# VH-VL binders against Non-structural maintenance of chromosomes element 1 (nse1), part 4

Target 1, 232 residues: Non-structural maintenance of chromosomes element 1 (nse1), of Schizosaccharomyces pombe (q53ek2)
Amino acid sequence: MEKERQDGLSDKHKFILQYIMCRTAGVDNEQVRELVQEQYGETATVEDVINELNNSLHNFDFKIKRVQDQLDGRLTLHFQNLSGDPVSQMATPYPPVQIELMRKIIEWIMKCDDYQYSLTTLQIQKLSRKEMGLAPSVIESHLHTFERDGWLRQREGIWTFTNHALAELDAYLHNEYESNLYECNACREIVIAGYVCDCGYCLHVYCCKHLAHVNCINCNTPWANATVIGRW

## First folded at step 11 (VH-VL)

Design y1 (from u6 with heavy chain H57Y)
Fold by ESMFold2 at other seeds, look of step 15:
Structure y1 (fold): chain C 232 residues (1-232), chain A 124 residues (1-124), chain B 110 residues (1-110)
Amino acid sequence: as target 1 above (232 residues)
Amino acid sequence: QVQLQQSGPRLVRPSQTLSLTCAISGDSVSSDSAAWSWIRQSPSRGLEWLGRTYYRYKWYNDYAVSVKSRITVNPDTSRNQFTLQLNSVTPEDTALYYCARGYDFWSGYPFDYWGQGTLVTVSS
Amino acid sequence: QSALTQPASVSGSPGQSITISCTGTSSDVGAWNYVSWYQQHPDKAPKVLLYDVSNRPSGVSSRFSGSKSGNTASLTISGLQAEDQADYHCSSYTTSYTLVFGGGTKLTVL
């Protein structure tokens, strides 16, 4: 039985919270589990500690969210702000032009053609010049900042959201881009790396490992013919 | 250390509404890792999942086809509880009712914590 | 009447292995690898033994193992013990965001 302090969270809880908060790109669930077991004993669970933290954090419009990576299923923990406009909260330290660029990049990713949910560096430079008048060198600097701060990631010059950004933007993307997004039929989370059938049935790449069928569960056409979402 | 404590009447008359409450300690009804279910058990039907409520970016409800027209499962975040409301009951609804947590959504909601059970009899 | 079919009863002697089947459809057991097994002793709530077909929670004996082929999942109990005498239930996630249970199997240890 755990005993909570009357003046708030215990010192061990505060240490775990600080550990998660200091790692803004997210923390591997197994690393937190090991730390919890070190602080509380081998039978202690990350679930119990996170639940107790979230009970306290709720009054301040914060929570710790567990996110499953859409490709490999790795679980990470993210400190999330539930209040206000997530883009404005993300962008508090940024100058106005950089805030506007982030809003535009979100829009461009969500409205990207052919289910890509990602943009090349060249596409971002072209769109930024057209819609904002920004030079390519300015864009490179801003993209570096967004990557450093854990909002965007890239592979071979192909940019998309991090798991951290997806966690922070979850409500915003549902509210502002409902007609442009897909939800996974296994877990109901937003899909930017996965597959979608012509009938609309959609799964994350990782969630497909749980399929026992070779056909789409909804319309019975071959799942092998599903359209790829994302570039991964 | 999740605990589920049930409450509610044990005798309900036909055509009335069966209402049960499940109080949660050690977790939140709005947890993004859990779903909150009602399950009943009788000798003739065994275990029967009735429905659930859970939160992701909004509240979701899923209900078994057999009761979908009569069931409501509601969260209460201020009291950290969830309720079952089953309308227009008949003697066929007599059963032992459980609340349960389905945990780790990515694992198809295995039920890892159960309430103590409430035997509900529907008769005149 | 149950959505998933289990044998009503099974028996075995101490030390033997037994297998309990759980047969569903292409819309549940055959659609997903989200099958769970529960043990229930008299007058107690069910306790999860396996999830995701074959994964054991901490504290569950390795004598309990699971498998699945097509629309049928199986629970195997090796090294049968007197304390294993109980009811066993399977469940599966469906294509419609719902869960279904089997009718249950009473295991008698002779």
Scores: ipSAE 0.512, ipTM 0.793, lowest interface PAE 3.1, mean pLDDT 87
Fold by ESMFold2, look of step 15:
Structure y1 (fold): chain C 232 residues (1-232), chain A 124 residues (1-124), chain B 110 residues (1-110)
Amino acid sequence: as target 1 above (232 residues)
Amino acid sequence: QVQLQQSGPRLVRPSQTLSLTCAISGDSVSSDSAAWSWIRQSPSRGLEWLGRTYYRYKWYNDYAVSVKSRITVNPDTSRNQFTLQLNSVTPEDTALYYCARGYDFWSGYPFDYWGQGTLVTVSS
Amino acid sequence: QSALTQPASVSGSPGQSITISCTGTSSDVGAWNYVSWYQQHPDKAPKVLLYDVSNRPSGVSSRFSGSKSGNTASLTISGLQAEDQADYHCSSYTTSYTLVFGGGTKLTVL
């Protein structure tokens, strides 16, 4: 009832919104919490500020989404555009060949049969030559732009989705790659860093920290025998 | 601040359907971080979680085994509310009914906001 | 009856420590560290006291602590005070995406 009478966003709310919007890879929840406390006082909560922002963003097809890292559980906040398809959001700023390459990289990551849900630069170069006829130097340039724009991350030439990309692509991945994805049996989110038991029961790395015992809940075999998903 | 406001009839005849509504302010029924539950309480059974609705990439429902064949929990995004429908009620369904928010799955969905409670009596 | 077993009542004197147990199965309390405790005063909705077995929300006294071993979780209240007189409920997340409650424990402060 009290929210119905507000005159829209304060300057402090707009500052928090701008802070989040300017960071494509997402913003650490703790950094936003410190900022909120600095702007509003020590008793102010990130939840209240984000809820108020989302209430205002709703009518413009935007939202701020909270994402938990699959490995260490670190929470980040991500500004999302809800209009249209997530892949079409990628398409708008890129030339057609880059759009097609991104669609192929998504496919190659999701359809890998080694549970890694990641690709080396060499693998991307080989697959893109085979399937698209692209030269290695072109691939290096395109991968740089995908990293810059927060869609892919890499470590020593091993490429995978950012948390931002996972959040944006969630519906797309479920719709297009239903038979190729694993979902966490604790939280129902897509797993690219975790474990899967031979029986199919699957957990994020972080969600395993909440497991009360050392065996698979579904089949009672040792969880230590589970197949690792992802490179971490 | 999140607030949950319940509404619905307090008297329901046996074999009929119990229907309650929970209106949400300060949060969205489609929040990716929340789940929206119905919980009832009676002197003989204590608290009993009945079911929930929540949105991730699609709408999910989870229902307690004891009522799964009779219960429906539905969101209404346009009104920012969710409803309980419990079919074929008996006097054993007489209880104080709460709606509640479970927030942040990473904390096991503790129920941090509760409606005011609605005492529903099933009798003729 | 209830899915999780709690003693029906517990009593203690001011300053004493008391413990309330909550026993489930390998499909709930024994499966996950997602056990919560709620305090409920008469004619009030429950209030979360602990979550994730032992974590306290802001504003909850450090006199409240939680632990778990196997299929049994425990709430301990140290330095018992008159205001602690209430009903206490445990809950657990299950392996089937559901939540279950204990039958509740009435704490009397003598």
Scores: ipSAE 0.500, ipTM 0.790, lowest interface PAE 3.4, mean pLDDT 87
Fold by ESMFold2, look of step 11:
Structure y1 (fold): chain C 232 residues (1-232), chain A 124 residues (1-124), chain B 110 residues (1-110)
Amino acid sequence: as target 1 above (232 residues)
Amino acid sequence: QVQLQQSGPRLVRPSQTLSLTCAISGDSVSSDSAAWSWIRQSPSRGLEWLGRTYYRYKWYNDYAVSVKSRITVNPDTSRNQFTLQLNSVTPEDTALYYCARGYDFWSGYPFDYWGQGTLVTVSS
Amino acid sequence: QSALTQPASVSGSPGQSITISCTGTSSDVGAWNYVSWYQQHPDKAPKVLLYDVSNRPSGVSSRFSGSKSGNTASLTISGLQAEDQADYHCSSYTTSYTLVFGGGTKLTVL
């Protein structure tokens, strides 16, 4: 066996770590696989390199987390700070009002009606005016910053969490919004894009691709009748 | 790179508790991409998955229905290991016991790393 | 004994193809496409050959292929070689967050 290394990581490990750290919104697993193969050879795996990195990072309250996209199953790697409050860690470079807005947007998304787990720009503007006294132009500016920094994503003015935000907020959402959560019955991860049967059985969009027949596993009614979670 | 090292007694008396330990190196028992299982093997039963422990946002345990009333699987993060406790054993529990890592939950938990195996005999 | 049914033994000559079946229920093989196959040589721990029914991990020969229909999954070994003589096990994820194995199949290469 080789002795445990106390002086840090090899140059190759540091290169891979830096690559992931510099891309805060997450890194495509296939891009990292190509780099790992370039640095370590064709038979090297991302999993082995990430495990070695995480062994070192654990002592500093950091980790690299793998996240599967709820729609298409694309795997991404995300650098996480495990110290303290996740919302505070997400928003450390922001002024206090923007941090407060992020906390409120999280609440509004989680408590949104009709399984939407998303808000329009107008809904955010109305809620922020009512609850925080913020002007619409200020909201648009803050939302652009959150999108740029990889915390929120939008399509046609409909806003929700990115995969990076879900990874950072995982424990927070479970602790603070347990009664508002859906969890996937295939993988136990939070669902903001998926389906829920009237009986409560719930799957991510991607996890449905692994469902072997057309009826709900729990109650045997047609899965086609399930309610859509999220707007995607 | 990942290694699983088993320890525990090879002989257990009927009605006692079988206790085995699996030490992990190269990964963490609290890995959010893995689950940690106990599997046993006998000529009459083949491979039999017994149960597992894993961490996501909290610790989970899943147990095979055949042993659910007698089994516990516990993680120990400070020692980076996990244990099997099987209560009220009988000679039918005589088997080769493995610990194993299930990796990439979305791929049906392929068991990619296994311990060396511990042959446990239950005999009076 | 086991939740998944496999034939106890199969045999074939070098160069032939053989198929090993793994039959479960609507609560395991029939519910999910999370079926794995393992090869086990004597006195060794099992080694994964296939996952997600048909996906081959790196380093596993393309001679191994998998499929599933209804409650039955199949492992096919083409171009049979002497080194393929081993025990083969299937496993499946269940609807209750558990895993189940088949009883195992001994492959003899004649």
Scores: ipSAE 0.507, ipTM 0.788, lowest interface PAE 3.2, mean pLDDT 87
Fold by ESMFold2 at other seeds, look of step 13:
Structure y1 (fold): chain C 232 residues (1-232), chain A 124 residues (1-124), chain B 110 residues (1-110)
Amino acid sequence: as target 1 above (232 residues)
Amino acid sequence: QVQLQQSGPRLVRPSQTLSLTCAISGDSVSSDSAAWSWIRQSPSRGLEWLGRTYYRYKWYNDYAVSVKSRITVNPDTSRNQFTLQLNSVTPEDTALYYCARGYDFWSGYPFDYWGQGTLVTVSS
Amino acid sequence: QSALTQPASVSGSPGQSITISCTGTSSDVGAWNYVSWYQQHPDKAPKVLLYDVSNRPSGVSSRFSGSKSGNTASLTISGLQAEDQADYHCSSYTTSYTLVFGGGTKLTVL
């Protein structure tokens, strides 16, 4: 085993870091836990290894963020670059028109009606033609690229952010779309899949599993009547 | 592994400000997966959560209603520590004070690492 | 006077099972399934035993289990051992982003 480098990280830590970095869409926390136990022994924890990595990464404007899925609570680990404009960072390999399209799709998702926080392929095509003059075939190509690179996901032609995109865009969405976003009243994270009461009290789908009674905590109205956020 | 080391005075006069510091090693005070709390313990009231500071996309504070008008909890990212200031103390504030980490807010904020404790006496 | 109510003391013999209650309100224990339990030996800081009502951190014995009904959470210790003699504390997340503790329960192993 090679001695620890002078940058303060062991070769085992660097192996874990590389494993996470090479998986753009994020890595299942349980897979990283297994890897940590293989490298450090059965008593080693993911939490300690990730904390040690983040202590070293801080000086380079990088970090590893743990993200909880809004539907099922599954935890994934994501490598983030904290420097620069988040949208430009997401789109570094893209030409300028594709970066502008990404900014527009973010805006359209955040401002869409009826709490949907998602767009159909047709909606994106129509908005892109109207606001950017882009042909449908060009949009299909760009959406394929965004899906391949792990920024957007779709189900039956309904597009929204991946967990990776939410992690990268967290501060950007809070700063630019403050009046259009909901935060979960259990965990304070952005909600694009969940429920909102008429009074504004809001929970992720998964966080609702921790709600211990049938009424809204804030206004005591039946929670079953809450409006669905997202299309899931 | 995370360690929390406390420092600060053990004797404070009534009406003055109680100030304690908690230095963090093995984690960052700006970790977006943690929250940093002060908790005190007395024979009459047991454990009492006082307040916390934590970073997500911005800094947040939450304070127990019983002390909200008197308490401030501040991070110091350059020293990787956080502080407690409790104003206008009375002998009722005599207690063993702990700092603690809440590791994961979507798991109910269990306190998994604690400082060594500082016994603070308020008397004149 | 604590925000959550626990019995002041409980006792049991080695091998016995005992249960400690923690009663709150609809704004804490009754609002969320975010209840934690801590064990505290003399002159030591508390250590987490359970979180989210019933989840055990790694290294905590399966003899410790938790449950909740309405505004009351329960810690059960099966197969009591001498080293279980300690103080036990519950805590709950509230509807206002704060936390509250119980008054504590002293467990004596006879």
Scores: ipSAE 0.529, ipTM 0.801, lowest interface PAE 2.7, mean pLDDT 87

Design y6
Fold by ESMFold2, look of step 13:
Order: C-alpha cells, then sequence, then structure tokens
Structure y6 (fold): chain C 232 residues (1-232), chain A 125 residues (1-125), chain B 110 residues (1-110)
C-alpha cells in the first residue's frame, strides 16, 4: 500500500476519497466505478478500491458505506464518521434546540403508527408543540435546513430520512429503536420503504425483485397481500 | 487485494474437533459488505457450504442443516481471522476445506470472490 | 433435501455455444434470484463467473451468460475456447439463509 511518492495512501486513492467526501448527499456507485476504471485500468474494481480506503479510514474511525436505495436499488457511496454520538455528529453545526428537535423527529418517525416511517409537516408541528413547545414557524425553518443539509427529504409535506441519514443513523436506530424496526429478510438492512407479510417476513421494495415466488417464502400466503411499509 | 490464508491440522482423529483458521488480509472480518464462509469439497459430495459469520450491526451466523448441530464459525477481530470448529468428526468429514469471502455486490447475495488455498483434512483413526 | 441437479458432463467444439442447467426447488432456485456459477480448473479453487443469475463480476468474459426460469437456472458459454475446459458449479441461497451447491458439470472442449 505504500509507494515512494505516498505518505500513507496513493495519489489515486486520495483522489477517489476526495471525490466521495466532497459529495455529502452521497455519490452514485457507477460514477465511482467509471472513475476507478479511468484511474486504475479496466480490470480494477470499485469494491477493491473502496475496501482499501476503508482499511485505512477505519484507523481514524471513518468509513465509506454503500447504501442501496430501497425503491430503485441505486447504490450510492457515503463518507461516514464512526466516532461519537451519531445525532451529535450529524448536527454539529446546529444549536442545541435544533439537535434536540432532530432527536425527537427520529423518535417520532420510528414510533409512528401504521408502518408509515414518515411524518407530515402538520404532524411534526403538533408533536413539536406538545413535546417541545416550539412554534410552527420555527419548525418550518428547521425542516428547511434539515432538507437543505440532506438529513430529511419530503414529498408533498411528507417527511422521512434520506439515504444519507439512514447510513449515519444505522447503528443508532438498531441500538435505540430495535423494537420499532423492520429489517429486510433479504439483506438485513432497515426497512422504511417495503412490504411486510402478516407473519413478519419483510422486504424492501427493491429487494422484492430478488423474490422469485408469488407467495411469502416464510408462510406461503400471497405476497400481494403484504402490508406496505412507508409512504413512497 | 484480499488474501485468505488457511492454517490448521491436516489429520484429525474420529470424535475429535476439527479446528481451522482463516487469516484475512486486505479486508476486515467485520466488514459490513462481506460474509465469511467455510466450504468443503469431496469426491462423493462435491462442494458443500458449511456456514458463515458476518457483521452488520451485530454478529450473525448461518449454518448448513447437515452440520448445524456440530459447527461453530467464529470471528476474531483482534487477529482479523475467522475459525471453523466442527465437533465429533467422522471419516465422512474428510475433505478439502476452503475459507471464502462472500461479497455483497447486491444486497442479500454473497458470491464467493476470494478463496483460501485449501486445506486437505483427513479424519482417520 | 435442497441438492441442486446439474448434468454430469457436457461437451462442445471450439467456437460453439453450450448450456449447463441447474435445477433446484421452490425453496432455493425457485425462491430467490440468488443463483451463482463457479468455474473450477483442476487443482484450483473455484472462481465466480456469475451471481444473481446473470450478473458478471469485473474481469469475467462476456461469453458467459446466465438465465433462470422457475426452478431451473442456466449457464451459457458462447465461443468455446480450450481454456473453458473445467468443472462448473451452481449455487443458490435457500429460504433459510443457507446455501446449496449443485453436483458439478465437467465441460470437455473437443
Amino acid sequence: as target 1 above (232 residues)
Amino acid sequence: QVQLQQSGPRLVRPSQTLSLTCAISGDSVSSDSAAWSWIRQSPSRGLEWLGRTYYRHKWYNDYAVSVKSRITVNPDTSRNQFTLQLNSVTPEDTALYYCARGYEYVWGSYPFDYWGQGTLVTVSS
Amino acid sequence: QSALTQPASVSGSPGQSITISCTGTSSDVGAWNYVSWYQQHPDKAPKVLLYDVSNRPSGVSSRFSGSKSGNTASLTISGLQAEDQADYHCSSYTTSYTLVFGGGTKLTVL
């Protein structure tokens, strides 16, 4: 891993790392694959380069995580800080009240009823009034910054986690919200967009493409009757 | 690149425990994109997957039904290795044993892209 | 049980195409699209050719292709070359997070 011109990583490794680090919301895996092929030749794989970077980054409590979009399966690469409290790391530029709001939004999303794993703007405003005493205009301002900074996304006022937030919060959600989680039976990852059978067997929307049967694998009831997780 | 180096005894007596070690270089045993398997090969049974260990947010194990009562696969993060223990061996456990990395290119699927050099283990009295 | 069935042997002439079948059950090949194919030359460890039925890792020739219908997966090798003479193994994940292999197919290039 060390060359005469290197100070711990090759110049090509540093270029790839910088490319990923500069894209806070994540970078398309196929774009990085093309870049790796350009830098290292056609036989080089993105998986090997990312693995070599991660071996070095682990020593500094960082890593590059691959995240699969739960709907369309697009892979993105995200630079992560593994040290400290994940919520505090996410919210480092924010004042304490905004950090506390993020913790509450995480809780409200994870504990919402009816498999939604998402909240309307109105729901967030009502819960924020009830539990934090915050005015609606304050909430709108904070939601705008969370959206701008890539932590939350919304469609027509329905808010949920971005893929970036899921990557950063993965360990936190497992540790703090284990009883509120669904995990995909294909890949072991948290499900906020997918399906769950009455028997509890659960798949991401995209992971259903790997299911070759029309019935649930676990209980053999029709998969078409599975309950939708998330609002997508 | 990833290399898997196997070690362990080549001769084991019946009823004893077969113990093999697979040392990993170029990757971490706790990688959340990998699963670490033991596979054996014999003329009578061909390739036979035995079991695996892997980390996502906690350690998971999966074992083949045929050996589930006798097998343990353990990670060792401090040495970056994983081990096979197969209890109560019989001559039918004589085989060429491989360790292998399963890499998750698409979630839920673990094709074996790197293999150890293989260890021929004979079980005889 | 969940053994996968492959033909014991297949042969073909250089430049031709051959197909190797892999038949399982509704609890493995028929349950998931997690079928992989491996090439093994004598005295060597297996090498992955295909995963998830039809996906090719980097560095594997485009002459190797795969498909699946129901409980049967197929490996097709086009433009046969002498170097393709080897054993070929299929594998599939099961509904229980386990994996099974086929018995293997010896390919002879005439």
Scores: ipSAE 0.464, ipTM 0.778, lowest interface PAE 3.4, mean pLDDT 87
Fold by ESMFold2 at other seeds, look of step 13:
Structure y6 (fold): chain C 232 residues (1-232), chain A 125 residues (1-125), chain B 110 residues (1-110)
Amino acid sequence: as target 1 above (232 residues)
Amino acid sequence: QVQLQQSGPRLVRPSQTLSLTCAISGDSVSSDSAAWSWIRQSPSRGLEWLGRTYYRHKWYNDYAVSVKSRITVNPDTSRNQFTLQLNSVTPEDTALYYCARGYEYVWGSYPFDYWGQGTLVTVSS
Amino acid sequence: QSALTQPASVSGSPGQSITISCTGTSSDVGAWNYVSWYQQHPDKAPKVLLYDVSNRPSGVSSRFSGSKSGNTASLTISGLQAEDQADYHCSSYTTSYTLVFGGGTKLTVL
């Protein structure tokens, strides 16, 4: 490892890196674990290979971030560019109006009054008409593009961030929306699917799994009364 | 591979502050996949987790209830290390002290996969 | 007293399977699946055997397995070998996300 930091990455490390980079919306950790075992042998760990990659990538302002799904805990790996404006990097192939729409959707999601951290198609259409003058058919086209490219996901017309978008936007959301943002008390990651107690104690759905208490551990108020974050 | 190297005094007088340092190589103290803990071991208490420091978007600490009023665990990013400070020690704080890395395989869980060599600290006058 | 209860000692003959229990409460072992097991030989630091109840890190023999039921976690060592003679410690997270250990179990291989 010391020599690889000085002399660069091995061909096997470059193969793993390329595999992750080519899957811009993220890649399942177990798929990468299989590749690591094929390339390095059955005793090799994905955790060590990713750490070695990150040590080299740091010099170029890149990182592989490990993201856990907030509902089911599924682990994915995401290649990130740490330099510059995250929204501009997400939207580099898009025309200016579409970049502005993306910034607005981020704002509208983060400033939801009811802890939903999600918007219906109708809400997006109404807000974009009011604030940007865009027709509903134009919005549906733009939303389809954002879904195709892995920035937004929807279920039954309810739109929110993908895990990939959360990884890319992490610093941006902390910097621009700190007062609107909830963090999990177990893992300290942003919560858009979870629970928050009146006292502010907050957990992802998955991080709350297997909790035996009926009361909040911070203030002893019934956990059943916690506010649901997100629509899931 | 990750390596943890401990340093600090082995004898501390009652009422003084116990200070230990753990230097990290092969990983960063600011890794968002790790948490950095102090654990001690004595015949009367067995293994006892004392506390940890870790970085996500900012620094966090968690401390064991038994020492919470007396403990501080601090990172030092410039030296890539972290420290234990335990105030107002008594002979009951005599123990073998370890630093350890907890690795977050699943959000919220930090099993200890790398340990320092241990430092036997005696509290007596 | 440790927060988690383990038997002080267990013994077994080579080739046998043995089980070490770790009993806590609904505020620790019963709250989360964040139970770990550590092996410690004399004059050495502990070594992780299992994490999150039953997961083995790379390099740990498949002879080590884990389970949990209610407030009790269990470590099972199959095909007992002389080098398994050591102290074994369980740990669990509490509902306050602090960590507690069991008192340890001395395993003697007869």
Scores: ipSAE 0.416, ipTM 0.763, lowest interface PAE 3.4, mean pLDDT 86

